# VH-VL binders against q8ka87r5to149, part 33

Target 1, 145 residues: q8ka87r5to149
Amino acid sequence: PNKFTVKAQEALQAASMLASSKQNQQIEPEHLLSVMLGDHDNIACQIARKLETPVDTLLSVVDREIDRIPKVTGASATGQYISSDLGKVFDTALKEAEQLKDEYISSEHLFIAMSEAGVKVSKLLKDAGIDRNAILKVLTSFRGS
Short names: E, the ipSAE of ESMFold2; O, the ipSAE of OpenDDE; V2, 0.75 times the mean of E and O plus 0.25 times the DockQ between their complexes.

## First folded at step 8 (VH-VL; framework fv_diridavumab)

Design q5 (at its last look DockQ between E and O 0.57; V2 from the best seeds 0.00; counts 0 for: pae E 3.2 > 2)
Fold by ESMFold2, look of step 8:
Structure q5 (fold): chain C 145 residues (1-145), chain A 120 residues (1-120), chain B 111 residues (1-111)
Amino acid sequence: as target 1 above (145 residues)
Amino acid sequence: EVQLVESGAEVKKPGSSVKVSCKASGGTFDVYAISWVRQAPGQGPEWMGGIIPIFGTANYAQKFQGRVTITADDFAGTVYMELSSLRSEDTAMYYCARDRWSYLYGMDVWGKGTTVTVSS
Amino acid sequence: QSVLTQPPSVSAAPGQKVTISCSGSSSNIGNHYVSWYQQLPGTAPKLLIYGNNKRPSGIPDRFSGSKSGTSATLGITGLQTGDEANYYCGTWDSSLSGGYVFGGGTKLTVL
């Protein structure tokens, strides 16, 4: 796949806006997870609620981690780039899309990748019972209903 | 197969501006960062800046901040670099190059480069 | 002078091995992946090593990379006359405004 879906692009753009509002130059997996779980219409929030995860508690933990990310101000504060950890999430999401034979990288692939990429949010998600198999089972139930 | 093609060579007067384009022949820039790198005769490459088209924001090397503007037209698969207030020291080969996701993984595809010559 | 320091030249005979060093700081090599580029005369740079020690498809295994602390090393074994080129290290530098930086380059001569 060479493209993100429109919904994935919107989530990425929201993560960029969050990082900017926190004066963070690097966009981290924490920013992406926060915006995806904080949007009631995002598939990640819907999956977490179906799994009965306490989403507000998870969001509070993620938002605390965002507040610890270094801040940059002044003339250099206008640029942004993707952190190495978010790059690992993207690599994992691309691999998921290829394995599932999907033509686009979707919000679902990004959410699976955040649980599987071995970054800090991966442990948070797995400790909350959110991993690849749990996500895929919920997605299957959405289609079956 | 992705190929990057810069616009043709240009000769410019001091004080003017130049705008160079970079077009991908085999795809889109969605999953890539695009960098502009210049190289003066007999010298090493120098990163000028880049853009991650999905975000639409650019990063600039401090040396070029205020003189360079990098933009993307993702629909046409084209990235532009504009360098203003040209000086003779800006005479160089200008390359576009891509990197996956961000500027962190290594520039794996380079254009063949285009020459900008600044003289009166 | 570049923030990444390379020796200006190295030389060795065909069949021998050579290493090229790249020295930086914690704001660049110490915290970010290092890449190496080969530039043959009259051509654009070509990615040789990425992720400190990984080879793109088509790069033979006689090229290798490593990183320790704030220094990186490119190794070339089985040296061929066609390896005569300029070699540059590159990495992200997160100081001040952030930006990509290249080393000053090393000219490899094959005698």
Scores: ipSAE 0.397, ipTM 0.793, lowest interface PAE 3.1, mean pLDDT 88
Fold by OpenDDE, look of step 8:
Structure q5 (fold): chain C 145 residues (1-145), chain A 120 residues (1-120), chain B 111 residues (1-111)
Amino acid sequence: as target 1 above (145 residues)
Amino acid sequence: EVQLVESGAEVKKPGSSVKVSCKASGGTFDVYAISWVRQAPGQGPEWMGGIIPIFGTANYAQKFQGRVTITADDFAGTVYMELSSLRSEDTAMYYCARDRWSYLYGMDVWGKGTTVTVSS
Amino acid sequence: QSVLTQPPSVSAAPGQKVTISCSGSSSNIGNHYVSWYQQLPGTAPKLLIYGNNKRPSGIPDRFSGSKSGTSATLGITGLQTGDEANYYCGTWDSSLSGGYVFGGGTKLTVL
């Protein structure tokens, strides 16, 4: 089985809650990216800011994409499932963790995965100048400080 | 290789409750979806519900809503299914099954099943 | 009675090809990946096909899956006696509260 860090787990749980609040049954990478970028304590948000990415603008774009996700009737969504795109992100994150020889899948792996998985959010991140190399460069700077 | 180990066979009276456990050998479930699927003699599999432990939320088939409760203990790497108000027609083999990344890739790992017999 | 409809039985001689259909609706097969399961007598179901047309490790290429519209098909070529089993399709259904659904099953007999 896969192992996620506590921070990664928290982000995933938050993504699920966001999806539920938006009446989405499918949990998408957009949900995950939104909660990560919206959390100043999340490494993804810190990386984006270090890269001088207009985080608020990017977040607005992501949220707009979330609004396009099909909604179910009722106050909140039930019967949630992981979307195929999010599944791809998870697969990519797992590979990334293995490549970096990390024991756990962390938020940084998820963030890298979202930029590299070839899904919709990947394009959004790349357009914002966020890719694996950029992320790793920032991470190196964090560890050196 | 991950295996799902289920609790032992159960014999119950009508009106009672049964709680079956499913433990993953060697770790936690994380984003895997653990489903409970039962199969009555001579019938096909029937999905009862599932849980994605990392999300902490469970889904239930409409047929069983209000009568089934699925929970997860992350520390113990165990998922539970409790079925209340048992009836004779609840007599079946109860499987837990894992689906990688929720319900996208099919249930690739199955427990051996727990026989639940409901009789007066 | 099952949400997904399968033929109750199919049969063929060894070496031949058989197909098993699975019919659903837009809320299930139409919008979600289909999986196929093989169940031998006295055993738990075994994942045979996932993602409409992908084989898990260990599943021979004699088994194939396809999906079109609201229907899915399992194909088995080079039929072997050991293929005699019940086959079930399954997928997520977004209708109602959402949930996984199985087909009614198809009994494959090798003549």
Scores: ipSAE 0.587, ipTM 0.879, lowest interface PAE 1.1, mean pLDDT 93
ESMFold2 (binder alone), look of step 8: mean pLDDT 89; pTM 0.930

Design q6 (at its last look DockQ between E and O 0.50; V2 from the best seeds 0.00; counts 0 for: pae E 2.9 > 2)
Fold by OpenDDE, look of step 8:
Structure q6 (fold): chain C 145 residues (1-145), chain A 120 residues (1-120), chain B 111 residues (1-111)
Amino acid sequence: as target 1 above (145 residues)
Amino acid sequence: EVQLVESGAEVKKPGSSVKVSCKASGGTFDVYAISWVRQAPGQGPEWMGGIIPIFGTANYAQKFQGRVTITADDFAGTVYMELSSLRSEDTAMYYCARDRWGYLYGMDVWGKGTTVTVSS
Amino acid sequence: QSVLTQPPSVSAAPGQKVTISCSGSSSNIGNHYVSWYQQLPGTAPKLLIYGNNKRPSGIPDRFSGSKSGTSATLGITGLQTGDEANYYCGTWDSSLSGPYVFGGGTKLTVL
């Protein structure tokens, strides 16, 4: 099941646009995390807030990491590609969706994957107290409300 | 199992344009990249360009820039490749191919190819 | 004149081991995953190796891939007659506005 939910697709598009605006050819997990946490309607942002994560502080850290990504000449999005780290996140998200027996890959799966994929953003999230167990616990509370 | 179904063979005159379609059986491409790769008789594969439909961004090989246009119809689950100003040297088998996560993990699914013949 | 350089041909007897090299630069093999494709006569290319050294489902462990620096290598052990084909390496090249590039191809002949 490699299908993404509409909300997940929107986040991915936003990540691509962010990368383009930063003159980045490679789309990184940092781009995706930034747009997800910056969107109050995104489940990742809601989960982070429920966990009492200082979202603005985390966003600042993520944005600084984005600023370190190599820039290409021009402002065009031409030549964009998915980074190896983002690929690892997608692989992990797919596994997570399968494990939860979900038909689609959602923003929830992407958020869990970013915390568990063993990439740079994984460490940032874990340092902020965000891991798979914490995320799932919050999700359970959302569904019970 | 996902399959890529390409449109039928084309015979074109020099100077004309050809538009080939590639339809995914799954109905959507998500973050997959659909590439167009052609192969002239006796030659190796040549990457022409690709598109990641979810991002809406297309990439083109420098050789074909200005002459090739790749578009995607998400509702139809179809990707198109249009090549203009055709020449005899454009005679080749044209493949569409899927790459997981936008060109990252190689082209794991290929169409059967569309033969395009350019002759006077 | 391909961006990625392969030997034009290799040959070996059944049961033997062969290696096919793929040489590039820092902007392609040096910074991106390498894939290998097998193409039998009259068929579309088939993915053999991705991510430098990973095998898709259905590909036997006789096929292996490795990468070091700006070069990649495909290894085939226990060579079979059915392995006679053209083999191509491929990868992304970030220096040319993001094209995918193929090697020139290697014809493998089973003696």
Scores: ipSAE 0.565, ipTM 0.873, lowest interface PAE 1.1, mean pLDDT 92
Fold by ESMFold2, look of step 8:
Structure q6 (fold): chain C 145 residues (1-145), chain A 120 residues (1-120), chain B 111 residues (1-111)
Amino acid sequence: as target 1 above (145 residues)
Amino acid sequence: EVQLVESGAEVKKPGSSVKVSCKASGGTFDVYAISWVRQAPGQGPEWMGGIIPIFGTANYAQKFQGRVTITADDFAGTVYMELSSLRSEDTAMYYCARDRWGYLYGMDVWGKGTTVTVSS
Amino acid sequence: QSVLTQPPSVSAAPGQKVTISCSGSSSNIGNHYVSWYQQLPGTAPKLLIYGNNKRPSGIPDRFSGSKSGTSATLGITGLQTGDEANYYCGTWDSSLSGPYVFGGGTKLTVL
């Protein structure tokens, strides 16, 4: 698959806006996780609630990590780009979509990828009991079979 | 399959500006970067800047900061590069190219290029 | 003048193997994915290698890439006369506020 679902695109755009508001040139997995957990209608937030994760606590930790990301200001500041770590998340999400035979890369694939890509937020998610196996079990329960 | 087509060749006077378009066909502007690369005859390619259309953010090589502006029109599937304060050294072939995941994986689709000539 | 250093030229006979080096720093090759491009005479560059060592669809396996520390290498085996071209490495450079940079290029001659 080479396309993201509409909801996945919206999350990525929100992550870009969050990074911009924090004066971060690089869009990091932390930005993506923050916007996904902070949106009540996002599947990541719903999965975390089903797993009984303290979402507000996890979100506050992620937001503190964002505050530590270097800022770029002044006349020389320009543009944004996707960080190397977020690129790893995208690669992992693509592999998940392929393994599951899905035509699009979805918010669910991005959430799984953030737990599995071996980036900083992966440890935060796994310490909170959120990994590929847990996410897939919850997704199965949402569909009833 | 994505194809990129630059606008036609241009001849410009020193001190003026040029705006070149890059039209994508047969593909989508999801999470891709469109880069502008120039190359004078007998020289290597030189990256000028790029834009990630889904985010609307542009990045520029430091050499061109302040002289180049890159914008995207997502509806038209078109990216523009404007280079101002032209000088003879800006005479080159100008390419647009696509890069997956916002500059991480190299430019996998290239236009044929368009010539910009700066002469007095 | 590029922050990525390549030898200006290399040569070998048909059927032989060549390698082309690309030397950089921790701000580029050391921390970012390396790509390689082939430019045949009169054409736009063409992506040969991405992600340090991966081939796009349609690139034969006689082209390979590797990376060690702050250096990258393009390998070409089974050299053919059609491989005569300029070869460029490319990567992101964090020290330049994230601009992409190309190496100075290597002209491959097949004798």
Scores: ipSAE 0.368, ipTM 0.750, lowest interface PAE 2.9, mean pLDDT 87
ESMFold2 (binder alone), look of step 8: mean pLDDT 87; pTM 0.912

Design q7 (at its last look DockQ between E and O 0.68; V2 from the best seeds 0.70)
Fold by OpenDDE, look of step 8:
Structure q7 (fold): chain C 145 residues (1-145), chain A 120 residues (1-120), chain B 111 residues (1-111)
Amino acid sequence: as target 1 above (145 residues)
Amino acid sequence: EVQLVESGAEVKKPGSSVKVSCKASGGTFDVYAISWVRQAPGQGPEWMGGIIPIFGTTNYAQKFQGRVTITADDFAGTVYMELSSLRSEDTAMYYCARDRWGYLYGMDVWGKGTTVTVSS
Amino acid sequence: QSVLTQPPSVSAAPGQKVTISCSGSSSNIGNHYVSWYQQLPGTAPKLLIYGNNKRPSGIPDRFSGSKSGTSATLGITGLQTGDEANYYCGTWDSSLSGGYVFGGGTKLTVL
């Protein structure tokens, strides 16, 4: 049941590219969150805006955290791997999709997972007032419109 | 349950190339990493390289860089490994193996292996 | 020659406990999850332990894993004849261009 939606796949690919551009071998939840929040067409960004989260401020914080990630030498990183924290996010996302009885893991599941996985970005999102309940509430409003 | 189905045994001459395929039964690889691991007779497994299709990233062991090419066909749910400039030392069982989250949690699914024999 | 170092062989009688060590460096075991693989004769390796100390479904609790610093250990209690196999540790190595690395393997003999 580890199937991702096209949008989720695009976000993950973007996260990988971001990590590469930052000379990071490890792909972290911060990379994923950054690309999701930076994409107006991504559901995570739309949810954050609906929650009246200062997205630009949050994005700045996330990007600052990315800058703290170890860098390798060279113009771009090679030998990329998924970090343990991102792995936890994926595990959580899978559980979330199962709980909601969804066939695919979507960007919304990833966003919920990032808020609930107990990793660094979880705290950032929590501090910004973003948690599973808040996200689900907004999603409900989207579906009703 | 996902299975990895590899192509059939190969017999090659030195200097030639071999291309082995690994097809996942039912669906795409998503965030899984597909690795190629070979094992010569009486030796331990040796990682050759891998690909994470969803990221579009490929990594090669330094030993094989320039001689190995790993590609993925997402539509076909198949990953390929091509090894060129074959030599007798390349005679081995070649496995494809899946890692759940891009090399994070170990290779939990393995193909049955493809025997590649290089001889004059 | 392997990046990860294992003892070439270990042996014990049925019912006993054995441990297999895996020594690496900061660029691999020190910073990445360790996995263990069991390989029976004529078969592909089988994932035994992942994430340093987690068991995949179907793996009995007789098998355990641990990691400390740049070393990992596989523990097998209640040794059974069916446990006779080669065991390999594996992990990601961030050095150079990065890549997965295996240990040299340990042959477990059940006396």
Scores: ipSAE 0.714, ipTM 0.906, lowest interface PAE 0.8, mean pLDDT 94
Fold by ESMFold2, look of step 8:
Structure q7 (fold): chain C 145 residues (1-145), chain A 120 residues (1-120), chain B 111 residues (1-111)
Amino acid sequence: as target 1 above (145 residues)
Amino acid sequence: EVQLVESGAEVKKPGSSVKVSCKASGGTFDVYAISWVRQAPGQGPEWMGGIIPIFGTTNYAQKFQGRVTITADDFAGTVYMELSSLRSEDTAMYYCARDRWGYLYGMDVWGKGTTVTVSS
Amino acid sequence: QSVLTQPPSVSAAPGQKVTISCSGSSSNIGNHYVSWYQQLPGTAPKLLIYGNNKRPSGIPDRFSGSKSGTSATLGITGLQTGDEANYYCGTWDSSLSGGYVFGGGTKLTVL
């Protein structure tokens, strides 16, 4: 795999816009998780609801963590870059897509990666019962319909 | 394997502008950055700026702010750098380079470079 | 002069070990991953080390990187005449608008 799906690209673009609106130059896994869970049509939200996760509560915790991220203001505060933690998520998502032999890196791979990359949101997701095995089981049940 | 190819060498007059292209081919990831780096004869590399095409965000080195414009054509897989108000001190080798995750890991793919010569 | 400070030169005999230092600040090396680049005469720079201490495919394990605080180090063991090159450290600097910075470079001579 060497490209993201259209849905994954949209989530990444939304995360970048959220970071900008919060005056964050670093794009963090928290930004990506927030936009994915906050979009009813995103597969991450659908999976979490199937697992009976209290999505609104989880989302409010994630959004509170975003408010703790350092803000940069002033005339020079226009650029963005990828945080090291988001880099770990991307590396993990790539490995997941390779292991599953998928042609594209998808929203599902990103969601699995956020639970498995060993970053702050990974703990939040696992404490909520969301890990690789749970996600994959839900995905197979979606294809059964 | 990703390859980057800059447009051909240019000779320019002082006060004019130059626009150099960088075309990416091979395997790609959408969250890459393309940076422009120049190197004058006998000097070390100097980062000019970059773009993360999927986000549309640009970063410019303070030294070049106001003279450099970096744009991307996502359909063509091409990034452009335009340097205005050229001076003889802008004579250098110009490289495009790719960072896999938006400036995170440093530049893992480099073009072969293109020369811009500014002389009267 | 450079934001990242490197010794201007270093030399050693074939088979020996050398280290090349790179000193910065909290806005760069202290908070961002460090990369090292090798530039052979007449060529573009080539990524040698990324993520402080990781090697791209094809880079032999006699090249190593490390970071402590606001300083980074490139290590080269088993020196060969083909290692004679300029070496640059590089990293993101998050001060004022953010941007990438290179060290001033270290010329390695193998005698």
Scores: ipSAE 0.702, ipTM 0.871, lowest interface PAE 1.2, mean pLDDT 90
ESMFold2 (binder alone), look of step 8: mean pLDDT 90; pTM 0.930

Design q8 (at its last look DockQ between E and O 0.51; V2 from the best seeds 0.57)
Fold by OpenDDE, look of step 8:
Structure q8 (fold): chain C 145 residues (1-145), chain A 120 residues (1-120), chain B 111 residues (1-111)
Amino acid sequence: as target 1 above (145 residues)
Amino acid sequence: EVQLVESGAEVKKPGSSVKVSCKASGGTFDVYAISWVRQAPGQGPEWMGGIIPIFGTANYAQKFQGRVTITADDFAGTVYMELSSLRSEDTAMYYCARDRWGYLYGMDVWGKGTTVTVSS
Amino acid sequence: QSVLTQPPSVSAAPGQKVTISCSGSSSNIGNHYVSWYQQLPGTAPKLLIYRNNQRPSGIPDRFSGSKSGTSATLGITGLQTGDEANYYCGTWDSSLSGGYVFGGGTKLTVL
């Protein structure tokens, strides 16, 4: 069984809501990344900012990608499902948590996973200078402060 | 290993409601999808709906929309399926089943099923 | 009536190969992973194949899955008497409100 932290759960729920609001049935890594980077209280956003990533620019790019996701008719999407790409992110996040010997999958693991899962958002993050090593370095600094 | 434990058999009158529970042995469902699948005698499995507890929203087959309600209690590690306005055609075995990461990996864990009998 | 179409029955002798087809549309098989389930009498369905061609642990390599376009195929080689069961394909359908759908099922008889 895979366990997520409360913060991770909140991010995932927000991603689902975002997808619904965009009339997307599939929940994509782009949705998750958007809500994480858009939340100043989310560790992913804090990490990105610590890395001096232009978060607003990155968000714009992510949002454009979201706009390309097929939409269903109606005010909101029903019948939501996890996309293949998001599934890859989850698998990667699980491995990352295990590698770090963490009991729960956190937003940190999800963020690392998004950068390493080899999906579209991975390229976006890498292009922005965000990878596993960079993230871990920042996390170390956070924990040491 | 995770097991899905369903509530006991139900005998109901037409027009009544039934609520079946599905409890995961140990832990929470997280991003697993818990589906409710029923199977009438001599018929194939029929997907009724499902829920990904972490997302908090349920999906329903069109056939059952308005008559079925699926909910999750994360603290109890339990998912519920309530079917209202029961009719004889609802007599079936009701399974809960888990699918990893939503609906990506197939339903790999199944409950033993709950028999629901609707009769006058 | 089922969204996914399967042949109602197939049969073969022990040791032979059988294939079970599952036909859908672009909104289901065309865009989503297909799973296969084996159901023995009096038991719950058992996951046999997931993500088109992946086998869960414990499933022998005699079982294989493939997908092309809007159709999926389950292959069973070295047929054994114990393989006699009903087989169902399943996948997500993103049409309308979305939901999981099963095939009508195929009864496999080992001659």
Scores: ipSAE 0.598, ipTM 0.884, lowest interface PAE 0.9, mean pLDDT 93
Fold by ESMFold2, look of step 8:
Structure q8 (fold): chain C 145 residues (1-145), chain A 120 residues (1-120), chain B 111 residues (1-111)
Amino acid sequence: as target 1 above (145 residues)
Amino acid sequence: EVQLVESGAEVKKPGSSVKVSCKASGGTFDVYAISWVRQAPGQGPEWMGGIIPIFGTANYAQKFQGRVTITADDFAGTVYMELSSLRSEDTAMYYCARDRWGYLYGMDVWGKGTTVTVSS
Amino acid sequence: QSVLTQPPSVSAAPGQKVTISCSGSSSNIGNHYVSWYQQLPGTAPKLLIYRNNQRPSGIPDRFSGSKSGTSATLGITGLQTGDEANYYCGTWDSSLSGGYVFGGGTKLTVL
């Protein structure tokens, strides 16, 4: 696939806006995870709730990590760009979409990728019981229900 | 097959501005960056700046900050670069190029380039 | 003066192997993927290597890339006269305001 779904694009735009509001020049996986878990309508939040994850606690940890990200200010500040770790998440999401033979990269692929890409939030998610297998089990139950 | 096409060659006087367009065909921007790279005769490529159209944010090489403006029209599939206060050393071939996942993976599609000549 | 340092030239005979180095810092090569570009005379640069060591479709396996610490290397085996070109490394540099940087270039001469 060479396109993101509309919902995935909206999450990415929200992550960019969050990074901007925090004076972070690089958009990190932490930004993306925060906006996805913090949006009740996002499939990632729904999956985490179905898994009975303590979402408030996880989100608090992610938000603290965002506050530790270096800020850039002054005349040298420019727009946001994608961090190397977020690029790894995108690579992993693309592989997941290809393996599942999906036409678009979706919010579900991004969520799986954040757990599987080997970046900092991957450990946070796995420690909370969120990994590829857990996510896929919940998605199967959503489609059957 | 994605192709990038720059607007036509231009001859400009010192102190003026130039605006070059880059139109994409057969593709999408998504989280691709569109970069502007110039190359003076006999020299290596020089990154001027770029834009990630989905975010609407531009990044500039420090050398060009204050003189270059990069914008995108997502609906037209077109990116623009405007360089102001032109000098003779701005005479170069100007390329647009795309880079997957923002600026991180390498510029995999390049336009053929367009010449901007600055002379009195 | 380029942020990424390459030797100005290298040469070797047809059929031989050559390597081209690219030296940077933690803010660029150390933290970001490295790309390599080939530029034949009169043409736009062409992507040879991305993500440190991956080849785009259509690039023969004679071209290879690697990265260690803050240094990257392009390898070319089985040299052909058509490989005579300028070669540039490139990567994102996150220092100061962020920006893409190219190396100064290496002219490969096939003897």
Scores: ipSAE 0.582, ipTM 0.837, lowest interface PAE 1.8, mean pLDDT 89
ESMFold2 (binder alone), look of step 8: mean pLDDT 89; pTM 0.925

